VH-VL binders against Imidazole glycerol phosphate synthase subunit HisH (hisH). Designs and how they scored, part 19

Target 1, 225 residues: Imidazole glycerol phosphate synthase subunit HisH (hisH), of Colwellia psychrerythraea (q47xb5)
Amino acid sequence: MTSAKNVIVDTGCANLSSVKFAVERLGFEVTITDDITIIQQAEKVIFPGVGSAKHAMKNIKAKNLEAALQGLTQPVLGFCLGMQLMTESSTEGKKSSTEGNNDDNTSHIVPCLNLIPTNVEPLKAQGNRLPHMGWNTLTQVSNHPIFKGISEGDYFYFVHSFAAPISEYTIASCEYGSTFSAAIAKDNFIGCQFHPERSSALGSKIIQNFLELDSTELNQELVNL
Short names: E, the ipSAE of ESMFold2; O, the ipSAE of OpenDDE; V2, 0.75 times the mean of E and O plus 0.25 times the DockQ between their complexes.

## First folded at step 7 (VH-VL; framework fv_ofatumumab)

Design h27y (from o15h with heavy chain S57Y; at its last look DockQ between E and O 0.39; V2 from the best seeds 0.00; counts 0 for: pae E 3.7 > 2)
Fold by OpenDDE, look of step 7:
Structure h27y (fold): chain C 225 residues (1-225), chain A 122 residues (1-122), chain B 107 residues (1-107)
Amino acid sequence: as target 1 above (225 residues)
Amino acid sequence: EVQLVESGGGLVQPGRSLRLSCAASGFTFDDYAMHWVRQAPGKGLEWVSTISWNSGYIGYADSVKGRFTISRDNAKKSLYLQMNSLRAEDTALYYCAKGPYDWVFGSYFDYWGQGTTVTVSS
Amino acid sequence: EIVLTQSPATLSLSPGERATLSCRASQSVYSYLAWYQQKPGQAPRLLIYDASNRATGIPARFSGSGSGTDFTLTISSLEPEDFAVYYCQQYDNWPYTFGQGTRLEIK
């Protein structure tokens, strides 16, 4: 099997073409794969996702990727649902919508990869429309290497109804009715709630910073929010 | 095998109501966003509505907003479209469609039913 | 809304020929674009998703390319069953929108 420097994990729950294009336009090569060996041997791993944690985890397990992902030691960057899947669990389900006849208010706690010791919960939008969609600013930005050239007040593109709360693992925050983690990190695992691939030049900068990241930098004590 | 079977279409007068149903089988229903797409006779395709499960997001085309209501029953693996205050321009073949996952934006439509015909005429 | 414009409106070709269909978006939709085939009296069938991925069961002669605003569906060698109407659809933003369609007819 051939090795790849940069890999995008194919979970079956992502627009992989958009992510691949975002990487390639920066001049980097990248391979999309669900092959465990190739993923394990990659220098950098991008872990994108969209949809539900339940469905994504089912796919991950069906592809036998769970243990492999949990055992990765190289830098990993999760996008949106990918970030959420890095947590211990995600609480999903419908809240009673004032706009629709939805009688089923059943919530489900979905166990995730447990790479970062935090949880994902329904976003407390405080009357704002869900999902959180569109451009919003980072309100706090740490000195984490992926945020090189990124500042508080910079805009990124969000699409989500669930979020990780502020924790010791938060490396950037955002406001939408409440404060939530725009990004989290622990060890070699980094997650962005926003979509770098849809966030114009600044999103590209995040991707570039990640792809150029020296793994030794992740071992340093970083100031978290 | 994925199957979507629409029902409930018919001939109605303007101002009346109709409820469409879609019976789904062959996949885990609650893992996917569901959609209604319509096609007027001899015309192109028009998205009508989307309903996700995880996020609870519901979307409507402006042309039907305030008149149509999309809903789903996961236990029954069924999708519904309550159509009120029907207009002549609502005349179309209505398709039930499955999304590839429960994405907030619903994404594309990987499977389609054969449709049910709604005709609004005086 | 994002407007998708397909061209040509009608394409007349013979079996064995190469078909190239275009879809242009009024603004960037990244790769959130799908292609559908619809034959008379039938429901649409997904051909391509995310701009360039073939759906399950779709023959290799179908391919999609493009990103941003310009997209192309290519049929490398037309088969008799390929003569139909083709639609593009964006799912980058609400509302979802379709192109007006390209009719591929036999010459």
Scores: ipSAE 0.695, ipTM 0.885, lowest interface PAE 0.9, mean pLDDT 93
Fold by ESMFold2-Fast, scan of step 9:
Structure h27y (fold): chain C 225 residues (1-225), chain A 122 residues (1-122), chain B 107 residues (1-107)
Amino acid sequence: as target 1 above (225 residues)
Amino acid sequence: EVQLVESGGGLVQPGRSLRLSCAASGFTFDDYAMHWVRQAPGKGLEWVSTISWNSGYIGYADSVKGRFTISRDNAKKSLYLQMNSLRAEDTALYYCAKGPYDWVFGSYFDYWGQGTTVTVSS
Amino acid sequence: EIVLTQSPATLSLSPGERATLSCRASQSVYSYLAWYQQKPGQAPRLLIYDASNRATGIPARFSGSGSGTDFTLTISSLEPEDFAVYYCQQYDNWPYTFGQGTRLEIK
């Protein structure tokens, strides 16, 4: 019977190798798996993703992972799409207005895991180019344990056209035409819109903070922005 | 079995237009990003354009921006490249290529068609 | 744009020998690098993605390694069918870019 202390959830995502490398360079072992039992018994779960919420949710449902992920009680860290899948829904499946087709919002809303009760919408870039691609700063940073050694003004790597708005679940913010959630958290579920695995030494610090996290710290030290 | 079949290439004079087509089969076309990559005679590979599953995100190489338009018809399982104001430098074999998922950022090309030849000459 | 430089431009070896092909990026592409094989008159074929993952159907003699700016494609024991042009491609940032290719030829 296989067991693992740290796992990366295999949702069919293309960036799994870079996440595995980022963890292993810190001296931790990690297993990429879609096995429900291994995921449930792990001490730490990393939930990365690239691509659309539509494709990812289709794969999660096909692998029977939806209920298992929703029932996790240990710390879970999502990156980029992984953060977006933790929300209630994403409009990432919405047809662009230039196509002139169906404008019914409900037809293109992608229900997600509903682990953190916020939603993902198109980023309000206010004339700035989409996607928001490249290095950008955290404008506000909470006292959440994942941010030990991280400060306002620190640079992280972003590549996205959709974002969660500022809410009671926001633990870090970023500005790109408008202010959006760079990171969100509720209970044991933590999501980063940026890519820690691509954010140099500071991204490595986020991953290290997560892997060293005592689960009781989530209750004791979580502070909203 | 994944198959991509390009068509629409030919010999054209500079300043004229061509429309390339790519017919896809063997996979759920509307779940994947699609791409055009070209190769000039005896040269290497050059990315041309990219389109997400829903046409919501589109990218172009600087060399073709403003002249080429990528589009897709998910009902017909077809990808298109409208090429306007053609230049001698656009002479190449044009490949239709499939991404590994529906997103246009962070894509490699897991399946390729056989290509269609475009020759721009007087 | 991110420039990929492949070396050597041409590698002359015999069947049964080990081939080592290099790809260097002008800036970090993390692990977002793929390798393709192209034979004369054929479309490119994906060999490796995410720097080290072998694509479906690709023989075990092909392996990829590296991260950041330095990447290697290794063919442990060359078969006659392996003599082809090899391209690396980065997908960290737009525009997507390819290396200029390494031609593997029979000695």
Scores: ipSAE 0.055, ipTM 0.648, lowest interface PAE 6.7, mean pLDDT 88
Fold by ESMFold2, look of step 7:
Structure h27y (fold): chain C 225 residues (1-225), chain A 122 residues (1-122), chain B 107 residues (1-107)
Amino acid sequence: as target 1 above (225 residues)
Amino acid sequence: EVQLVESGGGLVQPGRSLRLSCAASGFTFDDYAMHWVRQAPGKGLEWVSTISWNSGYIGYADSVKGRFTISRDNAKKSLYLQMNSLRAEDTALYYCAKGPYDWVFGSYFDYWGQGTTVTVSS
Amino acid sequence: EIVLTQSPATLSLSPGERATLSCRASQSVYSYLAWYQQKPGQAPRLLIYDASNRATGIPARFSGSGSGTDFTLTISSLEPEDFAVYYCQQYDNWPYTFGQGTRLEIK
């Protein structure tokens, strides 16, 4: 009763139920939990997230999950903000307005889980509207196991104003004014900037590929972009 | 004891402007997205606008886009709606509403103010 | 935009009876549906979120069900204070939209 094969980490974010629905529709059992023991004993861990890194990290610390998440050795897949929380830090803007006009541009540097050595920064949209919102293609896709049956030109759903730059940890890329990491990975930690739970059949394929991973597949050297 | 108190409504002629305010108390204002929802006399509810905790994400209904501007002042725990080029169709009771998250998508409205009335007529 | 159609427009019942209110979406909104109660001269009150979760302080006689396009609010045994207008709201995508309302009145 206290053991679950697949878990979704309850970070208190908005997209928990849609992630659970997406997993269950594929025929897998999954439990949403913030119980450290259940998370640590699971075979697969999904790390969802939407909203700000500031509030997500506050929730993670309040739930005493930080060290537990950093210590996971089984496969972990992060969605959107969940990917960003796997990085070293995120830069967020803060804007205040008062009666009349007040144009303050205040950035926050939020320390994250430091699982993948890269950072999150404002997306360089180069005149395109922010947020980057809607369907867009992957411009390069590595041979990482979660991308079985996924190719360049395949569409996924994005909604974000911040992104990880291209780095040695990039396993898929996307272009929106500039090129950014659509997905990153290091060891057992895998993150997607897009929302697999909202990306129709190809998003479901990402989730299925992840849930069907075995440890042999992550022991191979990854192809970096 | 979340409280939202709207003000700034009134009677105006078409083409004129009004600025609505909403004073928030009883919760950490910076942690939440905020919204405006309106209700024309005898009619149902219509979402108007939403703004994220840090103003980084903003949405508008098509009927007000380009004419209305949502803003917030986190230091003053206040939400605003600047309404320009007002039309008779904008006549409504305007509610300030709190979402349960800092995120502007996936939001229902867990707390509402009592509203401020805007009447646009010639 | 996603259109929510509520039925019936008016439901006339007596205290103690069971009320069933319907909300149909023009496309799937998954479970991103809320229900509100509004009495004359008052702001809306959240009853149900995520299709089936009762909001804080809402009596157990209120229940929500459904997913995808078809949703139901059920009041198992009507109390006098339950006679009001009820709205559904989807939050799957912008613009957020509401149904036109169901007026639950005393028979």
Scores: ipSAE 0.343, ipTM 0.735, lowest interface PAE 3.7, mean pLDDT 88
ESMFold2 (binder alone), look of step 7: mean pLDDT 94; pTM 0.957

Design h8t (from o15h with heavy chain V104T S107T; at its last look DockQ between E and O 0.41; V2 from the best seeds 0.00; counts 0 for: pae E 5.1 > 2)
Fold by ESMFold2, look of step 7:
Structure h8t (fold): chain C 225 residues (1-225), chain A 122 residues (1-122), chain B 107 residues (1-107)
Amino acid sequence: as target 1 above (225 residues)
Amino acid sequence: EVQLVESGGGLVQPGRSLRLSCAASGFTFDDYAMHWVRQAPGKGLEWVSTISWNSGSIGYADSVKGRFTISRDNAKKSLYLQMNSLRAEDTALYYCAKGPYDWTFGTYFDYWGQGTTVTVSS
Amino acid sequence: EIVLTQSPATLSLSPGERATLSCRASQSVYSYLAWYQQKPGQAPRLLIYDASNRATGIPARFSGSGSGTDFTLTISSLEPEDFAVYYCQQYDNWPYTFGQGTRLEIK
């Protein structure tokens, strides 16, 4: 059996080359895998994703990964869709049309991994264009260990049309018409709405802070926003 | 077998409109984002527009914003491009393309139709 | 807008030779780069995605490399069917853009 210290979960719905490169240039080894045993035995798990929650959950179920991901106890960091999949649900799914034959513009509630008790809903952009695409600042940043060396006003790369609202699980916030969770966490599960792998030196800092986490740092009482 | 069949091209005068259609088969249409890419005669490729599986994310090239509207009908497995206020520089072969993901970000085009020709000439 | 510049514009080679095609981006596109082949009268065909991953059904003689701003498509030993136009495409951000193409022709 192969044992890997750091893994990237292959859900079939993400560009894994960019994430792997970002980890490797920091001097860490990482294995891309969908093997449940390798994922469960890893010390650190990165959970990237792009696309819709509906199709990502479909892929996760097809790969038989759902229960394994829900049972992880080591640190897990999700990027963008990966963060959203950690929530209880997302409204970005499809609903059947009640009339007519064009039903692709309706929202749908999609159950997710149910790891962090919050939900994902359409970003209230307040006249700004969707998607929220480009560099934007963190408006509040907690003392969570992944934010070592990160401050309010630091820039990260965002590309999304849905977001988690501010909640007791919010560890960083961002504003784009309205305020939303730039990052959320509960226990060992940590999610960023931004893309650390596309966020230059500060994004690399987030990944480095995550990979350098001591398990005792997550066992201490964390201060959310 | 994935098949994408474009239709609705033709010869039109500047300022007029056309509506392109793309009929899809051989895959689950609403699992994928869909795209329009064009190629002017003797020229390279230009991305025109993209639409996510549920139309929740839509992108346009700057050259067509405000004039073109992408849409899809998942029940009919069809992609559309409404082209208004056509200009001579819109003359091209228009391809319907499928990406590997259901979303518009981080995507390339793994299947292409054969295209439908739009000629804008006075 | 991210500009992709391909070089050379035309590459004249014989079957059996090695072809090296370059694509340079005006800013980092990380690994979000694809390569396409297009023959006359045909739609483009995906060769490489994510800079270095061969698409399904693409022969092993095609390989991609690079990251950031500099990318290369290599055809290790040219076959007669490989003479075509090749485009790179970035998908890091909207608008998605293509290079102007490299025409690979028989000398």
Scores: ipSAE 0.272, ipTM 0.723, lowest interface PAE 5.1, mean pLDDT 87
Fold by OpenDDE, look of step 7:
Structure h8t (fold): chain C 225 residues (1-225), chain A 122 residues (1-122), chain B 107 residues (1-107)
Amino acid sequence: as target 1 above (225 residues)
Amino acid sequence: EVQLVESGGGLVQPGRSLRLSCAASGFTFDDYAMHWVRQAPGKGLEWVSTISWNSGSIGYADSVKGRFTISRDNAKKSLYLQMNSLRAEDTALYYCAKGPYDWTFGTYFDYWGQGTTVTVSS
Amino acid sequence: EIVLTQSPATLSLSPGERATLSCRASQSVYSYLAWYQQKPGQAPRLLIYDASNRATGIPARFSGSGSGTDFTLTISSLEPEDFAVYYCQQYDNWPYTFGQGTRLEIK
């Protein structure tokens, strides 16, 4: 069977071309696939996503990827929605906007992959425009291997209206009306709320750090926590 | 088969209001962001508004912000555009469009209705 | 806003010929670019998404390429039904914007 060193998971909810291009321009080979066997056999898995958690999870289930993703032991990096899908759940409710009155205040809780024991909630933007879209700085950066060469104050590109709060799993933070997790990690699962593929040289560095990551380094980080 | 059917267009005077509707079928409506795109006579395409599946995310073109309101009824599989304070420059064929997924980051339009014509003239 | 400039404004070709349409963005849109075909009296039809992916049901003679600021739609061998107006659209940032269109007409 065909094996790939690096895989981008095709959930049907991502601009896969942009992610692939970002990886390839660094000189790495990567395969886009929804084939469970190929994903399972990959050394590194990139898990990108855009859109709603509801739609993405539906696609994941339809593709029978849920259990496979949950069982992965190799390093996995989630992008944006991909990160959010790694959490226990995402609450997708209507956001209060100054631009329109929404009568329906109902919220929808979407169960996600439950790889990292945190939750995604509407971003508390404190009057700032939603979605959070554009360049913003990391306010805190841990010593996680993925952030090698990355510092507080560095800019990354964000596009989201929901966020994971600060928790024990936060490895980087960002400010947008409130403090939220710019990145989270647990075990072999890492998620970035920002889009590395859109974050210029520093984003590329994140991707490179991930693709060059030694699994033993992740284990060491766990020991140091 | 995906079908989008617009209605509600007509001739109105400047300053008046009009409400457009779009009836959707052939797909799971509440899985997708919906959009309005317009085309003035003999002109190109202009994005007007976007709404996510749960109406949690909404976007407007600057040209219509404050005047137009996009909404949806997922139970009725319907998209709406309330247009207030209409101007001559709002004259266009208004298309209802489907996105490939719910809108969080960017969207293209994979299916389009045939459009409904709005004419604003004194 | 991101401005998309299409060229040429008009392209006159014959059936069987190769058509090359250009779309340039005022800033990088990465691969967040789509191509549409619009025939007279019809709604636009999606041809290409994410710069290079062919939409469902689109013939193989249509292909998209490019990233960043420069994009190309290619029709390898024109069929009579291909003569129409073609639009590019970026969805990197709002407002989402379209090019002004390229009219592909029969020579």
Scores: ipSAE 0.381, ipTM 0.791, lowest interface PAE 2.8, mean pLDDT 91
ESMFold2 (binder alone), look of step 7: mean pLDDT 92; pTM 0.940

